# Ledger of designs, part 4: miniprotein binders against Heme oxygenase 1, chloroplastic (HO1)

Target 1, 212 residues: Heme oxygenase 1, chloroplastic (HO1), of Arabidopsis thaliana (Mouse-ear cress) (o48782)
Amino acid sequence: SKGFVEEMRFVAMRLHTKDQAKEGEKETKSIEERPVAKWEPTVEGYLRFLVDSKLVYDTLELIIQDSNFPTYAEFKNTGLERAEKLSTDLEWFKEQGYEIPEPTAPGKTYSQYLKELAEKDPQAFICHFYNIYFAHSAGGRMIGRKVAERILDNKELEFYKWDGELSQLLQNVREKLNKVAEEWTREEKNHCLEETEKSFKYSGEILRLILS

## First folded at step 16 (miniprotein; from p1 with F67W)

Design p4
Fold by ESMFold2, fold request of step 25:
Structure p4 (fold): chain B 212 residues (1-212), chain A 103 residues (1-103)
Amino acid sequence: as target 1 above (212 residues)
Amino acid sequence: SEELARELERIAEELERLARELRRAGLPLIAEMLRELAREIRELAERLRRGETSPEEVAEELEMIAWALAWIAWLLREGRPEIARRLEELAMRLMELALRLRR
């Protein structure tokens, strides 16, 4: 691979699998392990996942749309935007009789961090931007859609629908990020690799809400 | 191309084995997620054999599948750490294939 995004994706996976191996070793060495619970998502946990996700997408998409910063302009109107899709889905939940919960700590924490990055560290912000949409296209799509099928009587949420081909939309954004990163120093790229690990952790905390 | 398709099919077969283990362990929802991912991998292998896709499209889809496996492993890590480790190994294999395709 010759692009920065390719490096970022591979390095992030290697770091993620390394960290999980260390956690597995610690659990294996425990003299007392907690009982293994059956994995059973609930609508309540799923709604927390959707609401915290929406807070993050509201934050990302407002920052991009309101900015005149030239680098951010490349990331307007990607076709990946999720905030309006989630609004439609949450209205559907209201129509089904559910109350929409308030955002919880995972979404609030990440949203606040993204606001700080947009002001203080625009290069890191753009890397988080890409990683959040990529994480949804992978984990959100494959896990979240399947859970919705199970607990919502096969309801197809707008959150998992795109206009056009998802892989092509992601490739378009990948190309734009690779071009922007051509101007970055090695040190700036290394910093974004560190931020990518943080993005994975923040995204994972939100995804875990499905089980909350 | 044919070598890649064969590697994808071996990964899909391992996912199908893991899905059967998870179903027997009382985790049928996760088992079905793995079966769906295996079906996607097998379809991608067939598209490659027929020449119906580009290397960039394949690499992007492999990366998405790899990260889906990593996220499933994330959800399993405290309850089924041995299965989570096997999923992470498969995710890394898919990422390495995607890297080869982008070269």
Scores: ipSAE 0.740, ipTM 0.866, lowest interface PAE 1.3, mean pLDDT 85
Fold by OpenDDE base, fold request of step 25:
Structure p4 (fold): chain B 212 residues (1-212), chain A 103 residues (1-103)
Amino acid sequence: as target 1 above (212 residues)
Amino acid sequence: SEELARELERIAEELERLARELRRAGLPLIAEMLRELAREIRELAERLRRGETSPEEVAEELEMIAWALAWIAWLLREGRPEIARRLEELAMRLMELALRLRR
């Protein structure tokens, strides 16, 4: 009995790889003439990434904490929460003399979409919830740390640290999600899976701010 | 386990090739990310050979690496679509291995 999370993992990776290949082929026709701009990470671009990330995590964590919906109650205080860690990191940037930017369109758009889903579509919301935390704990952490090391003189940000063992924290959330999904119809499961593509697109636009 | 370890080593070698291509293309930071992931894959292959890890733990680590590759591919999709495609293929291979280990 493979839990629903295994279905989510498979769909997530498959959608991520197939859709990107098709989009890349469409853009290649226009890009033949554009010199591949040397990606030089900037502190300003990185701050935009952190601010938009914080807005998304604030939105998720507030929805979960304030909800009386039984499905959302299972995901309170997972140890994966990032809003407070991001707040600490942004305060450090202020202490270094950086101006903290306002949230940009990617963060604002995703935050608003999550609020709408939380009210109207709990299964889709849980899909986004899981994928956001998973995406960060996996590839997002590796990329973000490497950029930070390069531009911040090896400063370790709190955004990439957890108070427990990350593998165990993730496993606990997977088990909870599997249990919640046992009560879902096949249609509800499929609806959650269909929302995975949107989650990656929204998260990807925020991650792209590191390149700005 | 030895067959899996050899497949992981082949993936690591392909990542190192891509890292060299990215370095020549003026993307040294992304090249370094790929070299680190290649190292992690090799270390995982050695731990697997020694029996120091469970199939589930290996599957979890492979999934994490696969996602890192997928995100790097996503970042490269506009400027380096061929490298992005090759990274996506490697990510899918790792995910398929992870799924097999969980069976």
Scores: ipSAE 0.699, ipTM 0.865, lowest interface PAE 0.8, mean pLDDT 88
Fold by ESMFold2, look of step 16:
Order: C-alpha cells, then structure tokens, then sequence
Structure p4 (fold): chain B 212 residues (1-212), chain A 103 residues (1-103)
C-alpha cells in the first residue's frame, strides 16, 4: 500500500531536518552574541511572498495546461490550482491602496528552473509540481494564514481556500504520482528524491520573504 | 491506540514549552503557531481515544503537522537555532509515528 510519494515525504523530511542540524552547527553562536531575530512581518514582505508565489504557480499551471507538454495531462484540473486565487488576492491589495511589487530573485529563480525541468526532465518536474502544492498545504498555509490574520485584520485570503476537502485533493494527486512512479527505476526515483530536497529549499526561500 | 494518544500529548506538551520560550524571547506570533499546532495534536489524540479516525487519516495528519513544524524550524534556524533543532526533533518524531501507522 506504500508508494513512492510516501517514501519521498519521509526522505525529504529526514534530509531537511538533518541538513538544518548540520547547518546550525556550522553557524551556531552564543544566543547573546547574535542579532536577535524579531520576526516582525509587514504587509510589504507579505506582498513579496505572494507575488513570488504567484510567479511559481503561474509557471506550473501554464506548463500543465500547455498542449505541447502532453506528458503532464494527468495533472490538469486537480483543484489545487493557486494562480487565479492569488490574482484575486493581489487585486484586493490594490483596492486597499497597496502597490504590488515586482517579482524578486527567489520566485524568478524557481520559475526559471521549473521551465527548464519541464522540457529537460519531466519526472523531476512532476516531483516539483507535487512538492510545491504539498509545501503550501503542509506548512505554508499555517504560517501564511497566521501572518495574514495578524497584519490584515483577519482577512481570509483566497490563496488559502479550496473547493472541497484539501486532504482529498492532495490524496488524488498523490495517487496519480504513485501510479506514474510505478514505472520508474530505482535510479529515477532517487533522482526525484534529490530534486525534492531542491524543491523544499526553493520553496523555503520564497516563504522567508514574509520576513523581508 | 492509547499509547499513540499519550505520545501525541507529550509532543504537544513540549510544543507548549517551546511556545513559552518563544514568547519570552519576543516572538509571540511563532509562539501562537506552536500553540495552535499543539492544540491540533491534542484534538487528534482525543479523536484516537474515541475511535473516530483511521490509521491512514492519522498518518496523513501527523505528516502535515510535522511539515508545519519543519517549516517553522527552517524560518528560525538563523535566529534561534537551538529552538529550531528542538522543533526538528519533534517533526521527526511525528514522521516516525506516521511511518509506524502505515506499516
């Protein structure tokens, strides 16, 4: 009953937490001697996060719908699509008088990488596709929603709304990916595990914009 | 399982301790996130005691919570590395419980 996605989620967590422990050891300093992280989100930082996120979702969702990439047809219309929801949210910000910033390096870098993968490495692209929606659902939503509650007077953004049950939408995509991966060799699966680590790193750099 | 529910409650208690440390350190928003996750874990433990969930549903919820903790830890790594390491440990404990349930 276990499939490749279950392996990918477990292995990615191990690599993510193991890398953080090693990175922390290298950069470990006395708590008193380092700058205090205040973690004071602003609307400006949040907008940078939303704009870079939208660039990534635009990239994914345009590629998935593009008839020149029929390999991805199984992943159309999942109910997880975020680009239109983010467009609605950004229009709301404009109506409130905010200026919408240009995309920044984290979003631009990941968008470009995804475009390269879509043509050169479809298996990796499919893994990034899943992991981007998973990261949003599994942790990004909690963090982003809580920040919005604090700095936007409890505004509930469309970015955090789905039609239907989110867990079922994710399960549907997980099952599709598990089926596709049944044909993959061990080496192809291991490559996707390496790309999964990259996906979470790229997604993390976008999430960090909330603090920018 | 009562054993699983008790382990979840111990994890929730540790999250509450970390939330208090974060409040004292001037990070109340992150502290609130940890308290919310602790409450979700306790609610899951209660559903398990009442027999209102399946192993597959529990495993999925534990993985979602574990990844929320991992992302919070990632955001804290440069400013509060000791707390980040504790959150990573809790995230791995939740993932290991989820793996055990999927056997």
Amino acid sequence: as target 1 above (212 residues)
Amino acid sequence: SEELARELERIAEELERLARELRRAGLPLIAEMLRELAREIRELAERLRRGETSPEEVAEELEMIAWALAWIAWLLREGRPEIARRLEELAMRLMELALRLRR
Scores: ipSAE 0.723, ipTM 0.854, lowest interface PAE 1.2, mean pLDDT 85
Fold by ESMFold2, fold request of step 25:
Structure p4 (fold): chain B 212 residues (1-212), chain A 103 residues (1-103)
Amino acid sequence: as target 1 above (212 residues)
Amino acid sequence: SEELARELERIAEELERLARELRRAGLPLIAEMLRELAREIRELAERLRRGETSPEEVAEELEMIAWALAWIAWLLREGRPEIARRLEELAMRLMELALRLRR
């Protein structure tokens, strides 16, 4: 049935469409007046994407692992954890002779924001937690895997593998969040809906590193 | 659910058309992503016709596809804004179908 997570997904999409409509208002200018497409992924950009992603997952997963908050404890050991998978992938890149870059501003900015939320706004934090894994599962996986196929000679990264059924793992987390949100006021829910849009913006800036 | 399956197939056809436009525009990697998503939609429509799935399973799959499209549109905004807008419209249509299924 429809719970807060389902509302969050729908409202976030509607807000995203509103932002696209604003960008589309600039369509009065011809498409030729915009820069030529930036879709030329490189291994260097992909590594920046993986490193910044790992910083975000390190942040999320350490906060959850080290917390004694009952709410955060519900989100331990989901099977969605990505930091170790990314460590394995980065070791593979080293073995291939690549230099692993330092984290960049998109990952650092989001990591810092998540640390602030975990202390000051736990409701927003668990919404960002869910949305980061959802964004990866829903679209990041499709895009990232296709890019890897093209630039890494069909290498299948561990970042895109799960132990168990991904849809079930994600459903389990969705149900936990829906239960927690049953206690929230309308105002608290509305705040988290706005935070959901921020989460997708932050995640998008990290994904865009593939093109950098 | 024949009406829903036909709507899904119309969306898949538009994605396939967009994929051809993207290939002609020099973006074959994105074009392949759209073709993959169109195939997923067509397979979902067929399972729906045969009664081989539940409304909740369909809604979840539609949402995942919709967000994949929104993400691709996000990456296209600077270089191909008209195509990005069309993808966003399709993503919203899928989300609205998912909402109807959860009623």
Scores: ipSAE 0.707, ipTM 0.846, lowest interface PAE 1.4, mean pLDDT 85
Fold by OpenDDE base, look of step 17:
Structure p4 (fold): chain B 212 residues (1-212), chain A 103 residues (1-103)
Amino acid sequence: as target 1 above (212 residues)
Amino acid sequence: SEELARELERIAEELERLARELRRAGLPLIAEMLRELAREIRELAERLRRGETSPEEVAEELEMIAWALAWIAWLLREGRPEIARRLEELAMRLMELALRLRR
């Protein structure tokens, strides 16, 4: 039996492309007049990205850590946690003389949404949990590293480093998720899968902060 | 394995074309990202031809690359919607290949 994570992967890629296509179609009608936005990452935009990312990871990790819900308890101390790493990186920026911005609307909105889901909709919450960590570990780190190399004089941030072998850490989380999902009904699984689009939308808005 | 390797090479060539287009458009950083991903795909294709990797390992690498392409497409959607669309198509092709390898 292909584990539930395989279903999540398939939906993630399909929904990501569909949502991009829909937004692209809406924007293509308006884009005739917008100058091709030069994708010029700034340190200020990147700091906003890091701060909002930290808020999301803090929110996820606190919810998981403080929860007595059996489903969430399985995802404690996965080694994928990023809040502490981001804290270290933000302290480095302070040492470089940068002012650390307050969280912006994308981060605050996603953080609040995750809190609401954690209480009322565990299957949807687990969808966000998995996709946030997976998206960062797969594609997010590549983009973030390249941006950092360009604007931070090749500084390697802790946000892109893991204590241990990342492939193994990701595998362990996948196995745990597969195990948890074995107890879910098909309706609960489908509900989790349906939440994937929102996860990508919220994460995507935070990623765009690099360009702000 | 040779058929898969050839498909990967075709994807890598398309990424390099897109990278050249982006560089000409004044997006050198994104162009560099795509060139690196194209290189990784070619390296993976060569490893596959040599039998130096398992189908599962290839599938995992292809998924990671697909995610990277999808996020780059997301970043480009407003300014370069056609390039974004082409990147999404490539991401989907990689994901389909990954799923086939796991069957």
Scores: ipSAE 0.660, ipTM 0.846, lowest interface PAE 1.0, mean pLDDT 88
Fold by ESMFold2, fold request of step 25:
Structure p4 (fold): chain B 212 residues (1-212), chain A 103 residues (1-103)
Amino acid sequence: as target 1 above (212 residues)
Amino acid sequence: SEELARELERIAEELERLARELRRAGLPLIAEMLRELAREIRELAERLRRGETSPEEVAEELEMIAWALAWIAWLLREGRPEIARRLEELAMRLMELALRLRR
């Protein structure tokens, strides 16, 4: 590929679809069909999703902000930061009379893993950083905004608003990551591809909270 | 360019078909998400025909749509595995088109 981020997006998609194909083939033939459940988002599930998301963004953004490593400096003040936006949204929910839940296992687990990566594996941490914001922008935003529109009477959450053009903010971060990755060996890049798949799985478990 | 636009229209048609299936299956919110993504694909195809966009811009938009489909498929895989598989196939087709555009 032309750049590592482009390779990462393509390879992660291929791995994601291969895993589902394997699961689908095995499950369909071997297991009795499971009852069809309706997809029913609730405000309570959505709040769990927002709170766990905030824990992950708190973790990412604090680690980046507090870091003295030159590589991380390129990822400060991207305009993608979500923690403060989510704080504003959660205050709005409080004003509407909702209780704000404690973080749950999906958010806690990912937050802890990110803290370990920041300490032991900064290259993997940077890949998770990018992929968390990309996942939010590429699919999480579509799903989450549509759910909020339906269950919150068209309330537009700050979580889905950016100061500036989202596509440009993402492009800027992509360029920075591509530049950083130019110094990586093929083995280091392959390791980040493996971590990218983990990032999407962790993010997916948080997204699934909307259905809880 | 015209060949790419025709392929995008075919993908949009399949998404619209899937949206109808999802609505009938009691999943109208996801069905509307697919309809919105299909509209985005059709708009992109029109911009390509008119020469109003670059290959890099198209590739980026296709990747974003592909990953939106992959996330929707991921949410559906336990309750609607057949539909999730079809969405994954469409997502991969969009990624392959994006790769082709980046050469």
Scores: ipSAE 0.733, ipTM 0.860, lowest interface PAE 1.4, mean pLDDT 85

Design p4
Fold by OpenDDE base, look of step 16:
Structure p4 (fold): chain B 212 residues (1-212), chain A 103 residues (1-103)
Amino acid sequence: as target 1 above (212 residues)
Amino acid sequence: SEELARELERIAEELERLARELRRAGLPLIAEMLRELAREIRELAERLRRGETSPEEVAEELEMIAWALAWIAWLLREGRPEIARRLEELAMRLMELALRLRR
């Protein structure tokens, strides 16, 4: 039985192609002439990324921890939680003499949106939960580690470390998601899948802060 | 397994081409990320040929690489839309392979 997570994965990969195709058709004429801005990641841009990421993870983890909703209760203490790890990393930056910025608009906007979804739309909220944790654990860590190596003299951040075997932690969460989704109607499943585009948009704007 | 390994090698070669293009475009860090991902894919292809990994482990690694390519494509979407498109196509191919391996 193909679990619902397989459907979520399939939609996640397709959305990258659909949204760019629509935006790319409009800009194709002018883009040949835009000098590719030398992307040099800065510590300041990376700190903005970490702070906004922390706000999103704090929001997710607090919602799940405080919820008595059966769907959210299944996702308590998954081992994928990142808020505490990010807190440790930000304290290390303070110790190095960096000023920690306040959260920016991308992080604040996504945090607020997640709070609203958690109350009104559990299926959409679970879509964001899945995409945030799995995007970070799969591909986000590769980008983030490479940036950190370049700007932080090979400092390994706690944000990219898990207590236990990551593959097993991800498998456990997939199994829980599959189980929760077994109780959903096809309409509820489709609603969850339709929210994937927004999750990529909001997470992508935070990721772009590395380039700022 | 040999057919899959050859397909992975073709994907890795395309990533290396894209990495060279990005380096010439003044994006050396992104180019380096793509080169590392290409290396990981080749290492995975070799492990697969040797029977040193399970289909599920290969699927998991391919999925992780696909996500990384998708995010790199997203970062490049405005400045390098053609490279972004090609990266997304590669990400989709990797994901399709991962899904086939889990069947």
Scores: ipSAE 0.676, ipTM 0.852, lowest interface PAE 1.0, mean pLDDT 88
Fold by OpenDDE base, fold request of step 25:
Structure p4 (fold): chain B 212 residues (1-212), chain A 103 residues (1-103)
Amino acid sequence: as target 1 above (212 residues)
Amino acid sequence: SEELARELERIAEELERLARELRRAGLPLIAEMLRELAREIRELAERLRRGETSPEEVAEELEMIAWALAWIAWLLREGRPEIARRLEELAMRLMELALRLRR
């Protein structure tokens, strides 16, 4: 029996590709091809990305840590937590003389949405939990590191480091998710999968801050 | 394993073409990201040919690369929709290969 995480992976990739192509085609039909302005990442844009990311991770990690809900309790101290690492990175930016911005609308909106889901819709919340951590560990890390290397003189941020072997940490979380999902009905599984599109949209709006 | 390695090499070649297009379009940083991903895919193809990696490890690496391509496509969707579409197609192909390796 292929675990539920395999279904999540497949849906994540399918939704990410199909809906973006269609939305991009719809938006490009209406918006004159704004030449992609020379994407020159800025430290200010990158800081907005880090601050909004931290707000999302703070929200997730506090919900899980404070929860007495058995499903969420399984995901305490996974080693994938990022809030503390991001705090360390933001302190480093302060030491370099940068002003740390307040969270922007993308981070605030996603944080609030996660709080609402945690109370009302555990299956949808778990979808966001999975996609946030796994998307960061894969493509988010690659993009973020490459931008940081360019604008921060090859400074490696703590946001992109883990205290354990990342592959093993991810595998442990996958196994826990598979176990939790074994108790779900097919309807609950489908509901979790349907939330994938929203998770990509919210995470994507935060990732776009890196281009600002 | 050799068929899979050849499929990966074809994907890497397409990524390098897209990287050249992006560089000409004035997006050198994204072009560098795609070249790095193309290199990783080729290294993975060579490891597969040599039997130095398990199918599961290869599947995991392909999934990570597929996610990276999907995010790059998302960032490019408004300004470069055709390149974004081609990247999404490559991401899906990698994911399909990863799923086959796990069967």
Scores: ipSAE 0.692, ipTM 0.862, lowest interface PAE 0.9, mean pLDDT 88

## First folded at step 17 (miniprotein; from q3 with L4I L97I)

Design t1
Fold by OpenDDE base, look of step 17:
Structure t1 (fold): chain B 212 residues (1-212), chain A 103 residues (1-103)
Amino acid sequence: as target 1 above (212 residues)
Amino acid sequence: SELIAEMLEEIAEELERLAEELRREGRPEIARRLRRLAREIRELARRLRRGEVSPEEVARELEEIAMRLMEIALELRRGRPEIAEELEMLAFALAWIAWLLRK
């Protein structure tokens, strides 16, 4: 039996390929005249990204830490936690003389949505929980590190460092989630999978802040 | 475009590292598949830098490569779960780069 996380990842990858193919076909008709927006990250946009990311991670980590719900208790202290690392990075930005922006609409909206899901819909919440950490650990790390190197004179941020081997940390979370999902009905699993699109939308809106 | 090309090169280098590890472990067929994908990614990065390919075409090709990486990761999951995890992370990195290329 394929673990449920494998189903989650295949759904996620299929959403990336399907939705973009359809959007690309629609936008190709209008993109004739739009200059390819130079993918030029700014420090201000990057700070918005970090602040909104921190709000999302603070929200997730507080929910998991404070929860007595058995499903959430399994995901305490995974080593994937980012809120403290982001706090350290944002303090470094202050020391460099940057003004730290307040959270923007993307971060606030996602944070609020996560709070609502945590209370009402544990399967959907776990979908977001997993996809947020996984998305960061994958493409988010690569993109964010490369942006930081370019705009911050090769400063290595704590946001992109883990205490331990990242592949092992992700594997441990995968195993925990697979075990939790063994007790789920097929309907509960499907409901978790259906939230993947929303998770990508919200995460994508935060990631776009780098370019703002 | 340069930053994206640099990220693609880093992904290709990481795939070559993983391919060499798999080769040493006696899995030369999977290693050859990963090295092929690494070469395809490097070619895309070069074409992107030169303006010989549209961002949309690069995005489409990266998504195809990402799917092929997911398939390889699945084959490795039972025997080498750590390498499988790394390949899946790289596949999603390509998918997010493809997403950025379309924005």
Scores: ipSAE 0.674, ipTM 0.852, lowest interface PAE 0.9, mean pLDDT 88
Fold by ESMFold2, look of step 19:
Structure t1 (fold): chain B 212 residues (1-212), chain A 103 residues (1-103)
Amino acid sequence: as target 1 above (212 residues)
Amino acid sequence: SELIAEMLEEIAEELERLAEELRREGRPEIARRLRRLAREIRELARRLRRGEVSPEEVARELEEIAMRLMEIALELRRGRPEIAEELEMLAFALAWIAWLLRK
């Protein structure tokens, strides 16, 4: 009685919570000394986060535009595109005198994995595509925007701006994905649910760069 | 911890906005459930600022609230899909904040 995207999000929430709790239960002597307790965000760490994020969005958006991948045509021009917004933001940082760092391992590894999926496993690619934009709209926006406000004297980055209503843009993509998934077998849907867990891990490693 | 508390307060404010919209559209029971969750989030933020609760305890409570928001979003998906989408975004924002607190 619910569409595939809702199933995917519900399963993702359960797995996200369960895996996160397991990580917190690892025997460690630094729980009360976690980075978040002493965390003072820096522009340098934030730039690593932005650069690795841009690499991922460049990868997704170039693949979607590539005529060699016509399967993804339904996902063009969603209004969620982030690469150009990030390019504008990084140019602003450069104009302020910051040196733009090279991409790091978290962004590079996810970009490489997404390229493999786009050719080998289009259903998994679509799942990662959706989850990356959703994760940004949810956690990335609430965490990343607040950090930017703190460290950049209230500067509003283009990365956190959309043309139109964000919830409507996401709903439109959800409907497209639900429609495409109506043709998927249970096994194909289960595979995408498994890939959703991987998307959380990869996205988390990029978000963690804010702490670096 | 101040930064985390500010994020939580912003999420609570958005929940209250959505609750008021639902109340005006004749769904006061769901609106009350959202306002209750918003109050819980604000109390967690206050206690976190004062050092009255560990980050681990806050993370666990945020995960419980996130699940409740997912359940409410499911109830609204057919009739109010745009509000359901906003609630799911807020639920996952809480889950990511909980993830951050455990790092």
Scores: ipSAE 0.773, ipTM 0.880, lowest interface PAE 1.2, mean pLDDT 86

